VHH binders against Imidazoleglycerol-phosphate dehydratase (hisB). Designs and how they scored, part 32

Target 1, 187 residues: Imidazoleglycerol-phosphate dehydratase (hisB), of Pyrobaculum calidifontis (a3msg0)
Amino acid sequence: MSYRRETRETLVVVELVPGAVAQVETPIPFLTHMVETFLFYAGLGGRVYAEEKRRLDDGHHVIEDVAIALGRALDQLIGDRSAVARYGWAAVPMDDAFALAAVDLGGRPYWVVKAKLPNVAIGGYPLPMFPHWVRSLASEARATIHIYARGRDPHHKVEAAHKALGLALRAAVSPASGVQSTKGVLK
Key: E = the ipSAE of ESMFold2; O = the ipSAE of OpenDDE; V2 = 0.75 times the mean of E and O plus 0.25 times the DockQ between their complexes.

## First folded at step 17 (VHH; framework vhh_7sr4_2)

Design z3 (from j7 with E101Q; at its last look DockQ between E and O 0.01; V2 from the best seeds 0.00; counts 0 for: pae O 11.4 > 2, placed apart)
Fold by OpenDDE, look of step 17:
Order: C-alpha cells, then sequence, then structure tokens
Structure z3 (fold): chain B 187 residues (1-187), chain A 123 residues (1-123)
C-alpha cells in the first residue's frame, strides 16, 4: 500500500512493505536517519519521501507530516486489529543511552514521551519535536505509544528510542489468533 | 479494506497474447483509478496502463498500440489485454487502485496493490 499526503507546506509519500528494504528521503538528515532506523527495526521497508514546498519554520511541518503519513500508512497496513498481537515492547541500550518503548494497537490514540532533551537541533532536527513526532504517529496509527529514554547523549537517546519503538511495533503487529481483549472487541 | 486479486499471467511465446484480470473489492470512494504496473528484479516499477473512473486511458510508451486496458464496472474488474508480446515485456505485473479524498485543506491518496502476477515472454 501507498499513502500520499499533500498540504500547502509539504508533500509526503509513504509506502510500507513488510520485510523489504526502506528507502527514506526527507529534507532533514536526522529525520531521514531516524525514520530509517524506526522502519528497519519494525521490519518494514518500502519508501518514505518528503519534501517541503516552503520552509516557514524549523522543520516543524515536515517532521509532523512525516509522522502523520507514517501513522496512516501503518493503520492501513495493520488492517484488522483482531488479527495482531496488539501489544509490543522493547528495551534498547545505545552506549550511554537506554530507551523503553511500548505499543498498544488497541485503536485508542495516546502518547507518552519521557525523555530529557535539550533545545537544540541535530542534523536539522529540533529535538523538542520528537514528542510531537510520536504524538502524530500515535494519533494517526490509532495506537498507544509509551517511550522512556535516558542517557547523557541526546543523539543516542533519540536513536535508541526509535530502535525500541520499531521493535515494539514489530511485536505488536505480529499475527495472533482471536481478539486480544477481555472485552472481546477492539476499536 | 480494498483487495485486489490478479490472474491471467503465465508463459507465452513472442508474438503471443495474454489477458490479465484484476478483481477489486472493498472500495469506499466514488471515484477511483485503476492501473497496471510492471517490475523486473532490481528495477523500478513502471506504469503500463491506467484507466480513470471517467474512462480515460493512459499507456506507457513501450506498450502503446499493443496493450489495452479496460474495465467492467459490473464486476469491479480491470483487464489488460496484451498483444504482440515481446521478451522485453517479461516482468511481474501489478494491479493497482488509487482512491482520492479531499479533506478541505489537504488531499489524501490511497494506493492499493495486488500481489503481482508473473508474465514471461520467451521462445
Amino acid sequence: as target 1 above (187 residues)
Amino acid sequence: EVKLVESGGGLVQPGGSLRLSCAASGFTFDYYEMSWYRQTPGKQRDLVADITSGGDTKYGDSVKGRFTISRDNTKNTVYLQMNSLKPEDTAVYYCATREYQWTGDTYEVYDYWGQGTQVTVSS
């Protein structure tokens, strides 16, 4: 499947293919690397393309729009929520950093990001945008996402978080029999 | 969820003909676009033929005059009649459908793909 989203600010195209190699292109180098990392550990390949029609800010729109597009693509990819494990989690160390991510594909959007990040940009990526990226992803994927990251190096923290999130998502989308709910139904 | 099921692929000699079919289900939009693409290993997927809901058709340059895309709306099926086949036409052929939705401030396009069917042209 492929998802294309175009606004006055950005154009984003996402094609997700399980088990394939990901090709990611965005105007923000660190965003590109983070999306590559996330998809790799999620076991997803395909194509992510993003461009800015106009740069009005520090990359806010392209970062969020990429997350939105990824979320919607993921929602489509998942399809019937009763056919997946629903829950997934992973803990990833990266040198001085440690990240824990947990995902619930239960159909309710929610996000928690606990990571102390400085107000600086790495590779064109304003670090304060990371929680917004997760929010947008969770919202559009109709998923609950919790991320906890700690460490000294903010680059390591954010990258470890993307690895952990990818792994958690991979587990959550794994095939399962029956609705994974005591209520017998999911949204 | 949109599902696409392809059929009609196979082995054929140069100069021969094949007819591919793509049965679509699960459409939620009033207007859609149906397409055939083809891909060989290590190369990009290329448009072969396209047909709009209005009946307009478009063809790749290499297949013009030889291939014909058509649609049966009663069966929600798109066809690709391939005549005068050449070895260069050997590829995996994919059926695709595109749904378009305008939200008021942005537009969203959803592309769905079939599993692909192998077409091999060889003597």
Scores: ipSAE 0.006, ipTM 0.204, lowest interface PAE 11.4, mean pLDDT 89
Fold by ESMFold2, look of step 17:
Structure z3 (fold): chain B 187 residues (1-187), chain A 123 residues (1-123)
Amino acid sequence: as target 1 above (187 residues)
Amino acid sequence: EVKLVESGGGLVQPGGSLRLSCAASGFTFDYYEMSWYRQTPGKQRDLVADITSGGDTKYGDSVKGRFTISRDNTKNTVYLQMNSLKPEDTAVYYCATREYQWTGDTYEVYDYWGQGTQVTVSS
């Protein structure tokens, strides 16, 4: 459940603990907020720590590297995918904004993000990086992720999307339905 | 629904001044770059001035030093102060903003335009 990623540009440490509270620290305030939100709604806690060794690209590397580390930690946490629901989805309003997320944990990575956004940074986070964060997460978690968001406020749209993704993931990783006495073999 | 409404156009003599206003609604104005464009008959719209969310400005060469773009985020309004007007400034002036949908290595652009306001500088 623990993963460390170090490159020339960044260091990222992730530990995922189901049911715990997440402690998130990154050099980008909005990234910290969005990762906290995602993990909270996914029912995951533990630790996410990221730092920049050099700021050469306005945080692009650290945003992607956090998604990569989270995805790899999620892949490890999920383990045997025959024991989970595999699919999850959620629709989340936030004031004027609405986001829909759907997740398939079947092992084939893919991503779709449909959100019209201004080209701006919020809390140090360039919004063009949001779809790439999703791509990196999907790739490393070996998941298919679809996100749709609309609304008047870009902050609310992106935040609602992270809430929806968290809830969708929470549903997707839940235990398969059925009697609790079955062990080890599912066919 | 994104709405942009220009005002302040009119007839003016060479050397005169006008101030254009653009009232914006249907989005959280503070996050958006805002632009002024102008168009004369038979030509494409030309960028006149741009102001980013952070307040950085850019101007077309023919208006630099004479026009000033500004914004008031409390009123959701962008302005164009036009000084030392010349006959060549005669055009319909459009307020604009844009959104992006990033789709991988590229993006789709969604432009939003006002209805325009006529500025006419007499000979």
Scores: ipSAE 0.702, ipTM 0.864, lowest interface PAE 1.1, mean pLDDT 90
ESMFold2 (binder alone), look of step 17: mean pLDDT 81; pTM 0.786

Design z4 (from j7 with S53T; at its last look DockQ between E and O 0.89; V2 from the best seeds 0.81)
Fold by ESMFold2, look of step 17:
Structure z4 (fold): chain B 187 residues (1-187), chain A 123 residues (1-123)
Amino acid sequence: as target 1 above (187 residues)
Amino acid sequence: EVKLVESGGGLVQPGGSLRLSCAASGFTFDYYEMSWYRQTPGKQRDLVADITTGGDTKYGDSVKGRFTISRDNTKNTVYLQMNSLKPEDTAVYYCATREYEWTGDTYEVYDYWGQGTQVTVSS
């Protein structure tokens, strides 16, 4: 499953291959690491490539455009959703940090991120962009995503959250039979 | 959890100097901007100085050129060097830091304060 997104500001190419190793390259080291982490725990590999065509805003466009491209590729990979478990969740500790993620693939996009963070950039990644990354992913994947993270170290909190989200997504996409809704339809 | 402890306050004559210290614990200090505020009786807390994680500084208008904020990440400590002290600098000085919880276009702010240290400049 391949997706190309090109705008005035960025180019993003995404190829998702279940069970493969992920090859991720972006201009923001922390974004690269977080996307690698997310895909690894989601059981997904392939390729994620992003570049900036012009430097306008501290990487805000690149971070969001990667989430958008990943979300669209995920939506296509999941398909019509009648054959998946729909819900998934995970809890992940990382040193003093702890993160919970829950995912509903029912088709209704929504997002919640509860994490207290300083206003700082880590490895070129402004931490305020983390909730926005989740928002863009949820919107384009047509999923409801909840994340809770606590701890003393903001790097560990955000990293644990990406691990938890990957695991939650992996569980949500696992095989299941029949529409997973008391209404008999997803909507 | 977050703990901030100020020290170094005291009584000083006009024109004198003091150095305040703030020991921080309960969070990874290197990722946090740090601030000093001051408060006189019956008034609101005023910003005195800010220092970012990268060392950029900002000062309140009334203290520019006289006060210097600095940090030592190896000691988890923020300092305020106060020179050319004036009677109007008399106040309780507080060390502070903050966190944010972003929920899209909005956010909540969580402020953390020390107990303060008294600075008194004789008139």
Scores: ipSAE 0.725, ipTM 0.873, lowest interface PAE 0.9, mean pLDDT 91
Fold by OpenDDE, look of step 17:
Structure z4 (fold): chain B 187 residues (1-187), chain A 123 residues (1-123)
Amino acid sequence: as target 1 above (187 residues)
Amino acid sequence: EVKLVESGGGLVQPGGSLRLSCAASGFTFDYYEMSWYRQTPGKQRDLVADITTGGDTKYGDSVKGRFTISRDNTKNTVYLQMNSLKPEDTAVYYCATREYEWTGDTYEVYDYWGQGTQVTVSS
């Protein structure tokens, strides 16, 4: 599935292909790496391209717009929610850090990110934007996402979280034989 | 576990100098802004100085030109060089760092403090 989002501030193109290798290009090195990591562990490849047409801040817009575009592309990719496992979770250690992620593709957007982080930018990525990125992704993907990360190194925390989220999503989008709802329907 | 341990405090005469040290552990030091605060009994804790990860410094008005904050990332230590000390500088000095949990719109703050070190300036 392919999704293009263009505003006065950014241009984002996302093409998701299951089982393929991801090519990711953004103006923020750490964002690029995190998206690569997320998609890799999600078992998703394709193309993610983002550029800033107008930079008004420290990368907030491009980070958010990338998350939005990814979420929308993911929603389209999933399609019929009744055909997937719906739920997925993963726990990932990365040296000192430990992250747990859980995903519900039930059609209700919600997010929780529990990670204590310093107010610093890593590779051009302001860490305050990490929860915002997850929020945007969850909203546009119409998914519930929970992330818990702990450790000593904020880089490891955030990266472990992206790994865990990818794995959780991979599980959640796995094929299922029946509707995973006691109500018998999903959004 | 975040741990901050101050040292270097003591008794000094007016005009004297002290150098405080704060040994940090339990977090990746070079990612964190570090701060020195001071507090006297019955009063609020005031910012003395802070230093960013990039080495930018900020000082309280009362200590500008006399105090210097610095950091050594290889030793996970932040320092406070205090020159031209005055009786008004008498206080418990605390080393501090901070973490946040952001929600995109709001955030929770987590402050970490050392046990403090007493600085007394008296003739």
Scores: ipSAE 0.836, ipTM 0.913, lowest interface PAE 0.4, mean pLDDT 95
ESMFold2 (binder alone), look of step 17: mean pLDDT 81; pTM 0.785

Design z5 (from j7 with Y107H; at its last look DockQ between E and O 0.92; V2 from the best seeds 0.80)
Fold by ESMFold2, look of step 17:
Structure z5 (fold): chain B 187 residues (1-187), chain A 123 residues (1-123)
Amino acid sequence: as target 1 above (187 residues)
Amino acid sequence: EVKLVESGGGLVQPGGSLRLSCAASGFTFDYYEMSWYRQTPGKQRDLVADITSGGDTKYGDSVKGRFTISRDNTKNTVYLQMNSLKPEDTAVYYCATREYEWTGDTHEVYDYWGQGTQVTVSS
């Protein structure tokens, strides 16, 4: 499953292949690391390629557009959702940090990120963009995503959150029979 | 849990110098901006100096040229060198840092304060 997104500011190409090795290339080292981590724990590989055509806003466009492209590729990969578990969650420690992620693939986009962070960039990635990345992923994947992270080190907190989100997604897309809703239908 | 402990306050004559220290724990110090504020009774806390994680500094107008903020990331400590002290500098000095919780285009701010150290400048 693949998706290409090109705007005036960026180009993003995403190919998702369950069980394959992920190859990720972006102009922001921390974004590359976080996407690699997310995909690894989600059990997804293939390719994520992003480039900036213009550097207008400290990488905000490329961070957002990678989330959008990943979300759309995930939506395509999941399909009509009648054969998946729908809910998934994980709790992940990373040294001092702890993150919890929960995912509902029921089709309603929503997002919550609860993480206290300094206003700093790590590896070219402004930390205020982390909740925006989650928002865009949830919106385009048509999923509800909740993330909680605490700890002393902001790098560990954000990385643990990506690990947890990957594992939660892996669980949510696991095979199951029948529509997983008390209404018998999803959104 | 974030903990900030100031030291180095005291009594000094006008024109004298003091060096304040703030020992920090409970967070990875290198990523955080650190600040000094001061407060006199009945007034709001005023920014004295700020230093970013990258070392950029900012000073209040009344102390610029006389005070210097610095940090030692290996000791998790921020300093305030106060020179040419005036009676108007008499205050409780607080070490501070902050965190943010972003919710879309808005955010919540969480300030963390030390207990303060008294600086008294008198003739």
Scores: ipSAE 0.653, ipTM 0.841, lowest interface PAE 1.2, mean pLDDT 91
Fold by OpenDDE, look of step 17:
Structure z5 (fold): chain B 187 residues (1-187), chain A 123 residues (1-123)
Amino acid sequence: as target 1 above (187 residues)
Amino acid sequence: EVKLVESGGGLVQPGGSLRLSCAASGFTFDYYEMSWYRQTPGKQRDLVADITSGGDTKYGDSVKGRFTISRDNTKNTVYLQMNSLKPEDTAVYYCATREYEWTGDTHEVYDYWGQGTQVTVSS
């Protein structure tokens, strides 16, 4: 399964393979690390490649486009939502930080990110983009994502959140017998 | 818990100098912008100086050339060197930092303040 997204600003290629090792390459080191972390704990491998064709900002576009591409790739990977657990959650400590993530693959996009962060870039990653990244991912994956992170170190908060999100997604995409809906159908 | 503790305030004559310190704890200091504000009774709190995590500084117009903000990340401390003090500089000086919760197009702001330290410039 491969997804390619090309605009005037970025080129993103995503190939997701369950159980494989992820190879991630982006122009933003911290983004690369976060995507690697997310995919690792999600039990997903494959390839994520992103490049900036035009950099007009501090990395906003590439961060967003990576999230969009990942979301769309995930949506395709999941396929029939009636065959998965639908719900997943995980809590992850990372030193001083603690993150909780919950995912609903019910077909409705929604996101909540509760994390107090400084206005700074880590490894080229503007922290204001973290919630935006989650929003884009949730939207394109047609998933509800809740993330709560607390702690003293913003690096640890964001990284713990990605770990938790990966684990939550892993659980949510696990096989299940029967449609996990009282309505009997999912989008 | 974010904690900011100011020190170094006191009484000084016009033309004198003071050095304020703010000891920070409860967060990873080197990621955060630090600020000094001052306030007199009945007036709004005004920005005196700001220093980013990268060391870029900004000053209020009234203190430019006289005050210097600096930081020591090894000590989790921000300083305000105040030279050529004037009676108009009399105020309670506060150390501050800020966190955000971004929600895409909007954000919530969380400000953290110290208890303040009194600076009095008088002959």
Scores: ipSAE 0.877, ipTM 0.935, lowest interface PAE 0.4, mean pLDDT 95
ESMFold2 (binder alone), look of step 17: mean pLDDT 80; pTM 0.781

Design z6 (at its last look DockQ between E and O 0.75; V2 from the best seeds 0.00; counts 0 for: grease 25.5 > 24.2)
Fold by OpenDDE, look of step 17:
Structure z6 (fold): chain B 187 residues (1-187), chain A 124 residues (1-124)
Amino acid sequence: as target 1 above (187 residues)
Amino acid sequence: EVKLVESGGGLVQPGGSLRLSCAASGFTFDYYEMSWYRQTPGKQRDLVADITSGGDTKYGDSVKGRFTISRDNTKNTVYLQMNSLKPEDTAVYYCATREYEWTYSGTYEVYDYWGQGTQVTVSS
């Protein structure tokens, strides 16, 4: 699946291929690493390319637009929601950090991110953008995402969260027989 | 568990100097902004000095030019060098750091962590 998003501020191209290796390129090193991590554990490869046409902020727009593009690409990739497990979760330790992520591909966007973080940028990634990234992803993927992360190191917290989210998504998109809803339908 | 332990306080004469230390543990120190506050009984706690993870400093107006905040990331310690002390500087000095639980909209819940404080008394 391929998705291209271009605005006055950014150009983002996402091509997702299950089982492939991901090639990720963004102007924010930590964003690149987090997306690589997320996709790797999600069992997704392909290409994620992002560039800033206009750098007017601290990376807010490119971070957001990457999440948007990923979400839309994921939505397309998932396709028929009645053919997947719908739910997935994972818990990941990373040294001092521990993260739990849960995903519902039920078609309703929702997000919860519980992580105490310092007001700092890591590898060009302002940590305040982490919940925003998750929100954008959840919204465009039409998914419910819960992330809880704890620990001493904010790098480890955020990275563990991306690992957990990837694994959770991987489980959620796993093939399943029948609509995983008591209502018999999903959006 | 975040832990901050202040030391270096004491009694000093006006014009004297003290150097406060705050030993930090339970978090990755170099990512965090560190602050010194002071408080006298019955009054609000006031910011004395702040130092970002990058080393940028900020001072309260009453201490500018006299106090210097610094940090040693290798020792997980923040310092407050206090020179030209005045009786008005008498207070309990607290070391602090902060975490945020950010929301998607940029709002946040604040979590402040404090040491037990160290008493500084400037008196002739």
Scores: ipSAE 0.860, ipTM 0.927, lowest interface PAE 0.4, mean pLDDT 95
Fold by ESMFold2, look of step 17:
Structure z6 (fold): chain B 187 residues (1-187), chain A 124 residues (1-124)
Amino acid sequence: as target 1 above (187 residues)
Amino acid sequence: EVKLVESGGGLVQPGGSLRLSCAASGFTFDYYEMSWYRQTPGKQRDLVADITSGGDTKYGDSVKGRFTISRDNTKNTVYLQMNSLKPEDTAVYYCATREYEWTYSGTYEVYDYWGQGTQVTVSS
């Protein structure tokens, strides 16, 4: 439900509360907005707090460390994976942008992000960090995540992807009975 | 779909000036780096000038001090002002932009988008 991550560069605190409103505070406005969006569509609230101990990078450590902390908190929150649907997916439009996300909570981390993006920062967030954010989240949540996003506007593509990922996760954690594997166990 | 349309090419005398324009559509222009390249028959395309979304510029060695790249985000247009033209500047000039897609393991693919080009001919 809760996780604290502290490095030389950052402090991140995450508390996840199903059904609550999320309070997100980070030093990067676009990251704050994307985490708020992700949590809202995942049906999760609580608190995400991040601060920089040094302002010596272009946000790389904060973006990555928030994903790591969120992933660990999600892993704790999900708990016994024999009680969830395991798979979830969603498709989300945003103007002419379209994003598709699919999640497998089977325990094997993997990530795929198919989104063509320019090399630019939006609201303090270098867009090349988006695929790395997804990787870190997938790794720490012990999940396989696939994201596809298309459109004319890179802000809308990344935002739609966060909406889709939130909805996909919400579906994947929905209650179900028994291990959702033909082997009777998850790997 | 990304569309780039160059204009403003033509015939000029050595020492003359010419201004190229590139009208862009199909993407949110403000976020994208824009470039000019040129090509003579049998050669690879050479970078002439580059301008980032924030307005930072870079130039090929042979055009520094003579060419200026600029952009007007309200018109979705990038320009190349060419001064002190030389016969060796004769080429087809292409407007370009690019996107990136990261693959598994942290590598990436580059997608270049090109206009059809505009001919610049500097007579001796």
Scores: ipSAE 0.681, ipTM 0.855, lowest interface PAE 1.2, mean pLDDT 90
ESMFold2 (binder alone), look of step 17: mean pLDDT 80; pTM 0.776

Design z7 (from j7 with T28N; at its last look DockQ between E and O 0.89; V2 from the best seeds 0.80)
Fold by ESMFold2, look of step 17:
Structure z7 (fold): chain B 187 residues (1-187), chain A 123 residues (1-123)
Amino acid sequence: as target 1 above (187 residues)
Amino acid sequence: EVKLVESGGGLVQPGGSLRLSCAASGFNFDYYEMSWYRQTPGKQRDLVADITSGGDTKYGDSVKGRFTISRDNTKNTVYLQMNSLKPEDTAVYYCATREYEWTGDTYEVYDYWGQGTQVTVSS
């Protein structure tokens, strides 16, 4: 539910509180907006704070380190995965855009992002980093994440994807009993 | 659906000028890099000029100093101003843009092309 990551390049602090309002502060406006959106739809609040000690790569380190910290905090928060639904999914429209997200909390990390995007930065956020953000989150949360997004506007596509991922995660962490596997054991 | 429509081609004498336009629709133009390519019969398409969403430009060696690419985001239009035209500039000119899909450590590129406009420089 809480995690601190400090490197020579960044400092990231994450505290996750179910049902609370999220307070998010990062040096990249679009990253802040996307993390706020993700947490809101996941039903999670608390604090996400990130700063860059050195700007060496147009924000690549801080974007990835926020995903890493969030993933580790999520893994801590979920705990024993025998008490959750395990799978969750959501479809979200946003004007012209549509995003679908699916999450499996079974413990094996994997990621797929299918979104055709221009090579551009929005609000200081290089869009090529969006799939990397998902990869780092999935790896550290020990989750399989699939995202599909389409539309005319890259901002709407990426934002809809974060909404969908938040809702999918909310569903996946919903209370349930017994191991949600036909094998009786999560892999 | 991405749609690119070129216009402004024609016949000119050497040393003349021509301005090409490309009207874009089906995507939010402001976020996309735009390019001009040209192709002569029997050859591959060559990059003529490129302009990023932020306005940074790049030119092929054979046109540098003679051609200028520009964009007007309020009209969703990219332009190619061609000055000091030479017979070697004779080609079909194509407007293009592209998208990327990252699949890990690599990516797939999706190119979108207009139908082209003929430029003929006749001695």
Scores: ipSAE 0.698, ipTM 0.862, lowest interface PAE 1.1, mean pLDDT 91
Fold by OpenDDE, look of step 17:
Structure z7 (fold): chain B 187 residues (1-187), chain A 123 residues (1-123)
Amino acid sequence: as target 1 above (187 residues)
Amino acid sequence: EVKLVESGGGLVQPGGSLRLSCAASGFNFDYYEMSWYRQTPGKQRDLVADITSGGDTKYGDSVKGRFTISRDNTKNTVYLQMNSLKPEDTAVYYCATREYEWTGDTYEVYDYWGQGTQVTVSS
């Protein structure tokens, strides 16, 4: 599935292909790496391209718009929610850090990110934007996402979280033989 | 576990100098902003100096030109060089760092403090 989002501030193109290798290009090195990591562990490849047409801040817009575009592309990719496992979770250690992620593709957007982080930018990525990125992704993917990360190194925390989220999503999008709802329907 | 341990405090005469040290552990020091605060009994804790991970510094008005905050990332240590000390500088000095949990719109703050070191400026 392919999705293009263009505003006065950014241009984002996302093409998701299951089982393929991801090519990711953004103006923020750490964002690029995190998206690569997320998609890799999600078992998703394709293309993610983002550029800033107008930079008004320290990268907030491009980070958010990348999350939005990814979420929308993911929603389209999933399609019929009744054909997937719906739920997925993963726990990932990364040296000192430990992250747990859980995903529900039930059609209701919600997010929780529990990670204590310093107010600093890593590779051009302001860490305050990490929860915002997850929020945007969850909203546009119409998914519930929970992330818990702990550790000593903020880089490891955030990266472990992206790994865990990818793995959780991979599980959640796995094929299922029946509607995973006691109500018999999903959004 | 975040741990901050101050040292270097003591008794000094007016006009004298002290150098405080704060040894940090339990987190990746390189990414964190470090601060020195001071507090006297019955009063609020005031910011003395701050240094970002990038080395940018900020000082309280009362100590500008006299105090210098610095950091050594190889030693996970933040320092406070205090020159031209005055009796008004008498206080317990605390080393501190901070973490946040952001929600995109709001955040929670988590402050970490050392045990403090007493600085007394008296003739």
Scores: ipSAE 0.847, ipTM 0.919, lowest interface PAE 0.4, mean pLDDT 95
ESMFold2 (binder alone), look of step 17: mean pLDDT 81; pTM 0.793

